# Ledger of designs, part 29: VH-VL binders against FAD synthase (ribL)

Target 1, 153 residues: FAD synthase (ribL), of Halorubrum lacusprofundi (b9lsn4)
Amino acid sequence: MTRVVAQGTFDLLHPGHVHYLEDAATYGDELHAIVARRTNVTHKPAPILCAEQRRDMVAALTAVDEAHLGHPEDVFVPIQRLDPDVIVLGFDQHHDEADIAAALAERGIDCRVERASGRDPRYEDELLSSGDIVDRILKQRGSDCDGAREGQR
Short names: E, the ipSAE of ESMFold2; O, the ipSAE of OpenDDE; V2, 0.75 times the mean of E and O plus 0.25 times the DockQ between their complexes.

## First folded at step 14 (VH-VL; framework fv_fasinumab)

Design k6 (from j1 with light chain A50S S53T; at its last look DockQ between E and O 0.29; V2 from the best seeds 0.00; counts 0 for: pae E 11.7 > 2)
Fold by ESMFold2, look of step 14:
Structure k6 (fold): chain C 153 residues (1-153), chain A 122 residues (1-122), chain B 107 residues (1-107)
Amino acid sequence: as target 1 above (153 residues)
Amino acid sequence: QVQLVQSGAEVKKPGASVKVSCKVSGYTLTELSIHWVRQAPGKGLEWMGGFDPYSGKTIYAQKFQGRVTMTEDTSTDTAYMELTSLRSEDTAVYYCATDFRWGKGDYYFDYWGQGTLVTVSS
Amino acid sequence: DIQMTQSPSSLSASAGDRVTITCRASQDIRNYLGWYQQKPGKAPKRLIYSASTLQSGVPSRFSGSGSGTEFTLTISSLQPEDLASYYCLQHNSYPLTFGQGTKVEIK
């Protein structure tokens, strides 16, 4: 059996996340998804949703066999425990494949590193990032509170 | 390394309550999913309940009929199990046992306390 | 709720013997099965997790196999220090349930 690991924030789920996990699942027989803790999301705004909720939503996806909370300090600890055959990086994830491979080698983890394909937009006005969803919400719903009360900010 | 150190043996009369402590060292309590398992003399292991990291709540075995309460004090890294309305059949060794909250918690119970004997007799 | 049926309840074997202990789950528990060893007067110790993965520091004479509903712990060559009770635990769903245990003695 080939065990695959995918890792990400998976904040506000969108079709890009689903594509990533579906593509990752094609690399093996069992897909484990690791949901990053807030303390390990340093390259972008903190996630909106708590890690437990994000894990529960990811676990419900058909492509995912198991979903896991990440370690609060060391992202490689859950990977060591899972002992995967393949780690699949997201298409746009910021980590260099070489840096990940080096970190795995230093820990004695015998694991191949791959990168998932990107998802092309399928629909007019489709949002494929959590940031874009947040921006849309603020544009459409954020002004209701400001418009209702003066000096509230 | 994780170490779980439990409070000492206790002798109780029927109808009393007992509160067993489990102090965590090597890690903070918030990194662990603490569960409680008991073993009557000459009998097997019986799960009583524990913290479920997926729901964020403590789950209790139905058998204990609301007689058990499991709490945690993060300032002292100590978990507690309180069992009330004690009966003679509650005579057992009580263990705290745990694994880390990261992952699914799929590997129950990598770490065990030394056990606490609770004897219920008149 | 998931019942774990463990067999045998006790056994007596000579040093060097192959020993096999089985657990049967009343429902599919995938590989969410652990094996625990409890020596007299001591707390349990995990030997196997995920049905077949050996815990670090556990001798290679121990092995686990199975998935779904049928699981086996094997000791390939019984040693005197293996005198213990052995338990399986399912953690696929609450309530968590142990098998009733297998007491292994050396004759």
Scores: ipSAE 0.000, ipTM 0.532, lowest interface PAE 11.7, mean pLDDT 86
Fold by OpenDDE, look of step 14:
Structure k6 (fold): chain C 153 residues (1-153), chain A 122 residues (1-122), chain B 107 residues (1-107)
Amino acid sequence: as target 1 above (153 residues)
Amino acid sequence: QVQLVQSGAEVKKPGASVKVSCKVSGYTLTELSIHWVRQAPGKGLEWMGGFDPYSGKTIYAQKFQGRVTMTEDTSTDTAYMELTSLRSEDTAVYYCATDFRWGKGDYYFDYWGQGTLVTVSS
Amino acid sequence: DIQMTQSPSSLSASAGDRVTITCRASQDIRNYLGWYQQKPGKAPKRLIYSASTLQSGVPSRFSGSGSGTEFTLTISSLQPEDLASYYCLQHNSYPLTFGQGTKVEIK
């Protein structure tokens, strides 16, 4: 059995995430997703949703066999625990494959590193980033009164 | 880092109840899974129960079911373990132990309280 | 319930000796096993998690190995400060269960 690991923040899930995880799943028999904790997200704005909620949403995806929260201090803890055969990086993740491979080797983890393909927009106004979703929300709803916001739930 | 500070030693009579507290710092209680482990004098470690973040339920060891209650106060980041109908055999050091909430089956103890001695004697 | 059988219950060794403690699970627990050290009068401390991953800050003379049902904790060169009881813990399923413990004495 080939175990695959995908990792990310997975805030405000969008089709880009789905594509990433589906592509990741093709690299093995079992896909595990590692969801970063809020405290571990320092390179971009903090996620809107809590880690548990993001985990649960990721876990609900067909391509995902199991979802895990990351470690707030050491990103390799869950990787070591899962002992994957393949780590699949997202298309737009800034981590270099060689750097990750080197880090894994340093830790004695025998795991190959792959990168998933990107997804092109399929629909008009399709949003494929959490940031873009936030921006859209602010643009459309930022000036709305509290009463108007409740009506669109 | 996570720190667990437990309440002080207790001396109880048989039939009485004891409630041990475990205060969390460094991270919030909502980020952690608190479990309780006890150790009788000169004996091994025994898991009593703890919070399962996957199910959102507290799980108790069968041995203690009906006699133990584990609760949490998120406003004070304090976990509690109450054991009722105390017996001499309940004389032990009680530990709270914890790790971050992970996923299914991902529960091992990275952090421990200092322990609370509970002595049950006539 | 998963039974954890730890052996030996006690051992006495000299400083510098290689020490091995074994834990056997009654069923497959994959790598969901931790090793804990407990010094006299102190709370347990995790040494190894995920069967073979060394806890940060733990000396490299400690190592864990195994998967499935057979696990080992090894101290490559026993030091005086290693006097303690050691416990394995499975967390594959509830209830969580510890091994009986191994008391390590230094000659």
Scores: ipSAE 0.501, ipTM 0.832, lowest interface PAE 1.0, mean pLDDT 92
ESMFold2 (binder alone), look of step 14: mean pLDDT 91; pTM 0.936

Design k7 (from j1 with heavy chain T98K Y107F; at its last look DockQ between E and O 0.12; V2 from the best seeds 0.00; counts 0 for: pae E 13.8 > 2, unsure alone 71.7 < 75, placed apart)
Fold by ESMFold2, look of step 14:
Structure k7 (fold): chain C 153 residues (1-153), chain A 122 residues (1-122), chain B 107 residues (1-107)
Amino acid sequence: as target 1 above (153 residues)
Amino acid sequence: QVQLVQSGAEVKKPGASVKVSCKVSGYTLTELSIHWVRQAPGKGLEWMGGFDPYSGKTIYAQKFQGRVTMTEDTSTDTAYMELTSLRSEDTAVYYCAKDFRWGKGDFYFDYWGQGTLVTVSS
Amino acid sequence: DIQMTQSPSSLSASAGDRVTITCRASQDIRNYLGWYQQKPGKAPKRLIYAASSLQSGVPSRFSGSGSGTEFTLTISSLQPEDLASYYCLQHNSYPLTFGQGTKVEIK
């Protein structure tokens, strides 16, 4: 059996998240998703939703066999426990494949590193980022929009 | 940094109850799974129960079912363990230990409280 | 319940010796096993997680191996500060269960 790991914040779920996880699932028999904790999200704004809620939403997706919370101090702890055959990076994730592969090798994890394809919009008003969803909410329900998504339909 | 600070030692009579506190700092309690482990004098470690982040419920070891209650106050980041109907065999050091919340059944006891001695004697 | 049988119950060794402690699980627990060190009068400290992964800050003379039902903690060159009791813990299923412990003494 081929075990696949995918990792992400998975804040406000959108079709880009679903595509990533569906694409990751094609690499093996079981897909395990690791949901980053707030303390692990250092390269972008903190997630809006708590980690448990994000984990539960990801776990409900058909493509996902199990969803797990990440370790707040060592991102490799859950990976080592899961002992995957493949780790699939998101299309836009910032880590270099070679750096991830080196870190896995240092931990004795015999694991292939792949990168998922991106998702193109399929519908005129489709939102493919949590930031775009927040901007739409502020435009339609708030008065403090800073112009990030003026004119969205 | 993470700290788990427990309440002080207690002396109790048989039949009484005890409530041990464990205050967390460095993280909020909502990010942790707190477990309780005891150690009788000269004996090994015995798991009593803890919060299971997957189910969202506290799981108790069968030996203590009906006598132990583990609660959390997230407004003060404090976990509690209450043991009732104390017997002399309950004399032990009681530890809280933490893991970060994680999927099915994965608990990392990487930090422990200093321990609370509870002595039960008549 | 999963029984963890730890051996030996105690041992005496000289500084520099290689020390081996074994835990056997009554059921397959995959790699859901940790090793803990407890120095006299102190709370336990985690040494090893996931059967073989070294906790950050733990000296490299400590190592863990095994999977399934048989697990080993090895101290490659015993140091005076390693005087302690050592415990394995399985976290594959509830109730969580410790081995009985191994008291390591320095000759």
Scores: ipSAE 0.000, ipTM 0.549, lowest interface PAE 13.8, mean pLDDT 85
Fold by OpenDDE, look of step 14:
Structure k7 (fold): chain C 153 residues (1-153), chain A 122 residues (1-122), chain B 107 residues (1-107)
Amino acid sequence: as target 1 above (153 residues)
Amino acid sequence: QVQLVQSGAEVKKPGASVKVSCKVSGYTLTELSIHWVRQAPGKGLEWMGGFDPYSGKTIYAQKFQGRVTMTEDTSTDTAYMELTSLRSEDTAVYYCAKDFRWGKGDFYFDYWGQGTLVTVSS
Amino acid sequence: DIQMTQSPSSLSASAGDRVTITCRASQDIRNYLGWYQQKPGKAPKRLIYAASSLQSGVPSRFSGSGSGTEFTLTISSLQPEDLASYYCLQHNSYPLTFGQGTKVEIK
């Protein structure tokens, strides 16, 4: 059995995330998704949703066999616990495959590193980033009163 | 973000029982393997027992078998360690320590409770 | 049971010194070994896991090496704040067992 690991923030799930996880799932028999905690998210705005909620949403995806919360301090803890055969990086993740591979080797983890393909928009006005979704929300609803917001739920 | 918060210090008589609690936060208890380690004054660390993610069972050190019970309340995310028939030699700081409840990998014990002093004296 | 023999039991060194602590297992434990630091009156803190992996947030002056039956914790340049007891832990098999500890004092 080949165990695959995908990791990310997975905030405000969009079709880009689904594509990433589906592509990741093709690399093995079992896909484990690691959802980063807020404390793990650096170099970008903090996620809107809490880690538990993001995990639950990821877990509900057909391509995902199991979803896990990341470690609040050490990103390699869950990877070592899972001991995957393949780690699949997201298309837009900034980590270099060689750097990750070296880090894994240093930790005695025999795991290859792959990168998922990107997803092109399939229809008009498709949003493929959590940031773009946030921007859209702010643009359309930022000036709305609380009462108007409740009506859209 | 992750914390293990233990109950306060206890003073007990020989023959009595003590139950120490360990409340987890940051993760749910169902995601964690909780273990207990004690340390007598001026001595080293001693593993008492804990949850084994491979077998799905709680394993006790032989030294404490029959005298220690480790339980969990998932509704409150609290782990408990009860030690009965207390002796003076049981005077120690008791720690809970956690790892992930995954069926593959090492035990890391990356987080520890602050410790609970249990003093057994006549 | 797997016995962990830690050495030395205590050492005294000066700031800036290289310090080495050894842990020997009675049988092969692969890389299932962690190193913990315990400062006086505090709970243990994990420094190294999987024999050689540095815990996030731990200074780079700490390192772990070894596999099988012999393991080493190294402090490349001892700092005053490193005054503590250090313990190895094997988790290859139950019961989990600690080394007896090494007390590090600063001259």
Scores: ipSAE 0.005, ipTM 0.584, lowest interface PAE 10.3, mean pLDDT 89
ESMFold2 (binder alone), look of step 14: mean pLDDT 88; pTM 0.915

Design k8 (from j1 with heavy chain L32Y T98R, light chain A50S S53T; at its last look DockQ between E and O 0.04; V2 from the best seeds 0.00; counts 0 for: pae E 17.8 > 2, placed apart)
Fold by OpenDDE, look of step 14:
Structure k8 (fold): chain C 153 residues (1-153), chain A 122 residues (1-122), chain B 107 residues (1-107)
Amino acid sequence: as target 1 above (153 residues)
Amino acid sequence: QVQLVQSGAEVKKPGASVKVSCKVSGYTLTEYSIHWVRQAPGKGLEWMGGFDPYSGKTIYAQKFQGRVTMTEDTSTDTAYMELTSLRSEDTAVYYCARDFRWGKGDYYFDYWGQGTLVTVSS
Amino acid sequence: DIQMTQSPSSLSASAGDRVTITCRASQDIRNYLGWYQQKPGKAPKRLIYSASTLQSGVPSRFSGSGSGTEFTLTISSLQPEDLASYYCLQHNSYPLTFGQGTKVEIK
């Protein structure tokens, strides 16, 4: 059995996330997704949704066998726990494969590092980033009254 | 890494109670629950009970019902097993084990504590 | 309750031998079966889950097969470090139940 790990914030799930996880799943028999905690997210704005909610949503995806929360202090703790054969990075994740490989080797983890492909928009108005979704929401609903917001639920 | 660290060995008199702790690290008890398994000297493994995340209930083996209480403190990531009215046949090594059930898979007991010897003697 | 009947209770084999341990369930447990290894004085270690999936880090000489009511743990080539007791566990339904165990000795 080949165990695959995918990592991410997975805030406000969009088709880009789905593509990433589906691509990651092709690298082995079992896909584990690690959902970063807020404290682990330092390179971009903090996620809108709590880690538990993000985990639950990721866990519901067909490509994902198991979803896990990241460690509040050490991003490698879940990796060590899962002891994967393959780690698949997202296409736009700002991690160098060689750096990750070196870090894994330093920790005695025998795991290869791969990178998933990106996803092109399928239609003109498709949003493929959490940030873009947030921006869209602010533009369209930011000035709406509370009553109008409730009607869109 | 994932670790389950249990409290030290206990020596008890018949009729007494014992409370064994299991502190987890590398994950939180909010993610995965704990089960307890014991093993009498020279005997096999015996499931005692554990929290079932699907039902949201703690389930005990009938043999221990009314005499065992399992609790979890998520603030300290520590699980507890208390066994009351101890008798000589309760002499055993008690293990905590992680119930690795989340998502689509059901994988019991992927990690174990080191065990706690409880000796009941007059 | 589901009874797990494990056989044999003990065996002695030489290094390099093929070893087979069997568990039979009193009811259909699908593939909700795990195999555990316990070395003397140590906590149990999971070898196989879901009847046939090898635990990460476990040597490939270990394998599990079966479904329904009959299951097998196989060690293709017994090694000295495999001296241990082995247990099957069903988790199809509560209460969870173990086989009685198989003690494997090395000649």
Scores: ipSAE 0.006, ipTM 0.576, lowest interface PAE 10.5, mean pLDDT 89
Fold by ESMFold2, look of step 14:
Structure k8 (fold): chain C 153 residues (1-153), chain A 122 residues (1-122), chain B 107 residues (1-107)
Amino acid sequence: as target 1 above (153 residues)
Amino acid sequence: QVQLVQSGAEVKKPGASVKVSCKVSGYTLTEYSIHWVRQAPGKGLEWMGGFDPYSGKTIYAQKFQGRVTMTEDTSTDTAYMELTSLRSEDTAVYYCARDFRWGKGDYYFDYWGQGTLVTVSS
Amino acid sequence: DIQMTQSPSSLSASAGDRVTITCRASQDIRNYLGWYQQKPGKAPKRLIYSASTLQSGVPSRFSGSGSGTEFTLTISSLQPEDLASYYCLQHNSYPLTFGQGTKVEIK
């Protein structure tokens, strides 16, 4: 059995998340998704939804066999627990595959590192980021103007 | 908002058993587990055991193996530690402390209970 | 079992002094080391985790350093409220083990 790990924030779910997880699932027999804790999301605005809700939503996706909460302080802890054969990075995660592979080897995790493909917009007004969804909501429900914000890539 | 509240002090005779409770609030035992640490008067801290998320079982320090049982009731968010066949050397303050349930032996005692004094004397 | 050797076992220093407490692990524990403060009659409180990361709400005069087998806790300017016992804890491997403690007193 080939165990695959994917990791992300998975805040407001969008088609980019679904594509990532579907692509990751093609690398093995079981896909385990690790949902980042709020304390680990420092490079962008804090997630809107609590980690438990985000995990439960991810767990409901057909491509995902199990969803897990991440570690509040060390993102590699749940990876060690799962002992995966493959880790699939998100398309736009900025870490170099070689750097991640080295970090895993340092921790005694024998696993290969792959990167998922990106998802192009398939519809004219499709939103492919949680930030874009938040912006659309604020424009339509929290803004002083009547305009709607357009989503695009 | 996170609180760990332990049951009150106990006085026991040698050979008896004691069961200490630790009620958690501000989070659920499904997110974090409880470890138990004791401290004899004037002595240092001694880890007794706690939940291992990898095996799905509680691991006990060798010194207490066979005499201690640690359980958790997620419906009441209460953890328990029972120590049997008490002897005078078991006189100590017993603490519950929380750690993340999903780590591979990665335990962080970020919150502690107030402690429960157990005195064993005949 | 991983033995944690903590030194000194006690010290007495004046307010404003810089104090250093050392823990040595019998095996490589990477950065899986926490520092805890226990004031008289109270439960322990975490100061430092992951060897060097300061717990939220802990004064910046506390710092931790080290990795592998040698670790230090430093108080840059000792305050009267720092009167306590200090413990390191390794959580790299079971059984979890504490150092024997360092009692800090203010002259």
Scores: ipSAE 0.000, ipTM 0.490, lowest interface PAE 17.8, mean pLDDT 85
ESMFold2 (binder alone), look of step 14: mean pLDDT 91; pTM 0.939

## First folded at step 16 (VH-VL; framework fv_fasinumab)

Design m1 (from j1 with heavy chain Y108F; at its last look DockQ between E and O 0.18; V2 from the best seeds 0.00; counts 0 for: pae E 16.8 > 2, placed apart)
Fold by ESMFold2, look of step 16:
Structure m1 (fold): chain C 153 residues (1-153), chain A 122 residues (1-122), chain B 107 residues (1-107)
Amino acid sequence: as target 1 above (153 residues)
Amino acid sequence: QVQLVQSGAEVKKPGASVKVSCKVSGYTLTELSIHWVRQAPGKGLEWMGGFDPYSGKTIYAQKFQGRVTMTEDTSTDTAYMELTSLRSEDTAVYYCATDFRWGKGDYFFDYWGQGTLVTVSS
Amino acid sequence: DIQMTQSPSSLSASAGDRVTITCRASQDIRNYLGWYQQKPGKAPKRLIYAASSLQSGVPSRFSGSGSGTEFTLTISSLQPEDLASYYCLQHNSYPLTFGQGTKVEIK
């Protein structure tokens, strides 16, 4: 009966994402993953993949019981609806546990805040971030003649 | 648990309009994607239109374009479907149906209203 | 528009029989198909989502299969309370379209 929430962008999936969600799942009986919409990803480059595709990929992971799209305007709306017992922050997520706990308390949400462990590399040349994957693609496949602008969907 | 409660049966003359309401409880209207489906007597189900949360627009079936308007009142958590220029062929049970905007996948019509019979006759 | 062709349009079967109902889509709809049961005088109720996933509270004698363009609803052992009309719905693209329905009767 212990409901756990994890949230993130989950763009190009990599072993770091899988580890985060597996670690989050250990905190309870059901793991609900909230996949951020593009409008809520303000601290890093816009995601490569559309939100629906990212949600579907996360939903396919063994550790995840349900995957949800985030609210377009208020990141706390799906948390309120899910009423979790535990929220697990990603290892490298930039908000401190105390800051998140204070925001939840201000909104009357009674929920424990935890932070997942990091993933150690297991293989030589393993890529553990979406940014690293993009950089590898650009190094191997990029071209100066590809200067066209790209927009968000 | 979502509940959708629709307004009562109506009898209309050809050429009139009807506005059917769908009151949401258990969740707020802004958490749902409301669609309208009708069923003529002895016939199958026919989608009329609905709110698409991903585009932020209401999409109408071509057959009803220009005659149907779907609106929402978030202060009362009530959705409305208005059909104008009624014909005898519009006699049907009208359903509101929905799923959650943030639920598991885009798997439509988990919840249905009880239906509203609209009879168009002279 | 995506056309959903449902067959048979009606059937009559004995209690305990295995019943199959098919829907064919005019183009690939992936797994974006649901199956709905409508008992006389009632609103439809979802049985199956994502082509093959059983809705919570639906008896295990119901199952769905298929992807792409061909889909099947199976009732492994027909019960008297399964007397209803059954519809498939595609929601891969607008306009949303239902199959024409299958009326199931118990003989």
Scores: ipSAE 0.000, ipTM 0.492, lowest interface PAE 16.8, mean pLDDT 84
Fold by OpenDDE, look of step 16:
Structure m1 (fold): chain C 153 residues (1-153), chain A 122 residues (1-122), chain B 107 residues (1-107)
Amino acid sequence: as target 1 above (153 residues)
Amino acid sequence: QVQLVQSGAEVKKPGASVKVSCKVSGYTLTELSIHWVRQAPGKGLEWMGGFDPYSGKTIYAQKFQGRVTMTEDTSTDTAYMELTSLRSEDTAVYYCATDFRWGKGDYFFDYWGQGTLVTVSS
Amino acid sequence: DIQMTQSPSSLSASAGDRVTITCRASQDIRNYLGWYQQKPGKAPKRLIYAASSLQSGVPSRFSGSGSGTEFTLTISSLQPEDLASYYCLQHNSYPLTFGQGTKVEIK
C-alpha cells in the first residue's frame, strides 16, 4: 500500500483544493491530508476557519481517506508519524521539492516528493484562492454593512 | 510551550473522594487532549483515561469506570480528575499528560504535569 | 486490550555500554508506540514517538526501531544521567497501555 500525504491550510475550500487533493490521490492508494494549524501560517493572513473545522471539511472530500491536524511548531512531526511513501506539494506552494526532500532525508524519512498540477479556471467567475474569496465577500457584503449604518443616522 | 501545573498533594481516608486539577498554559485546553496516568509507589505507569479528539469523548479505563470522572473548564484552561471511593491501592502519584489534538491517532503525552501525590490511609 | 510486554524488567550496565530494551505488543500496533524516560522523583519524558522518531532535545544516543509487534529502544552509549525507568506506550487503540517498565542502573 502506497501512502500519500498532502498538506495545506485548506481554508474556505475551493475547487483548487479539490483538484490538489484529487491529483495527490493519484500517487498512491491512501491519501492523508495534513491541515495546518493557525500557528503554522506565518506568511499569509490567518485562516478564517478554525483548524478542526478545516480538518472536518477536508476529511469529507472523496479523495481524502484521512485528515489530520498539523503540529503547531514542527511540520515534520505528522509526516514522521504517517511515514508516507509520497508527499505531494500543492502547485502554488513555495516550498522547493529538493529542499523538502533534503529535509526528509535529514530526518530519516524515505519519501519521494511530487508536485500536483494546478487547476485552470473553468468558468469566468471561478475563485481558486481563499484570499480571493475573502476579497469577494468584502466587496459584495462589506458595502451592505456601511449602508445599514447610514440608514440609522 | 505547553505547561501543565497540577494541584498539591492530598491525604484522604478510605471511602473519600479526591479531585486533582491540571492547569494548562501556553496553549488553550481546547487545543489539547488531556489524559491521566497514575503510578503507585515503586510501580509502573497506568493509564486511567483521557479525551479522544476524534470521537470528542472522554474514554476511561475499564478498571476505573464508575469511579473516575474527568472534566474540563475551558474558561480557566483547567482539567480535573475526580476519583471516588478511594482505597489504599489508589495511593499513587497522579499525572496529567497531554498532546495536541490531531484527530484520529494522537501522538500522546508530549507534555506532563509535575504529578500529584494522593495518599489513602486510615 | 493490547498487552505490552517489556523486557528486561531491570538491567545494570556500565557507562559507555550499549543498552537495548524491547517491547512486544499482543497485536499489530503499526508504529503507534512511544518510549518514555522517567528519572527518580520526576514525571515521565517522551524520548521516542511513532516508534522511531526522536523527540526534540533528546540526545542522539537514543533510538527507537520496530513496527507491528516488536519494538526496541536503544541507548548506544549509556551515560550516568540515563539512570531511569523506561516505558513503552501503545496508542493504537484504547485503552492505552504501558509496558511494565525497565529500570536501568549504572554500575
Scores: ipSAE 0.378, ipTM 0.798, lowest interface PAE 1.5, mean pLDDT 91
ESMFold2 (binder alone), look of step 16: mean pLDDT 91; pTM 0.935

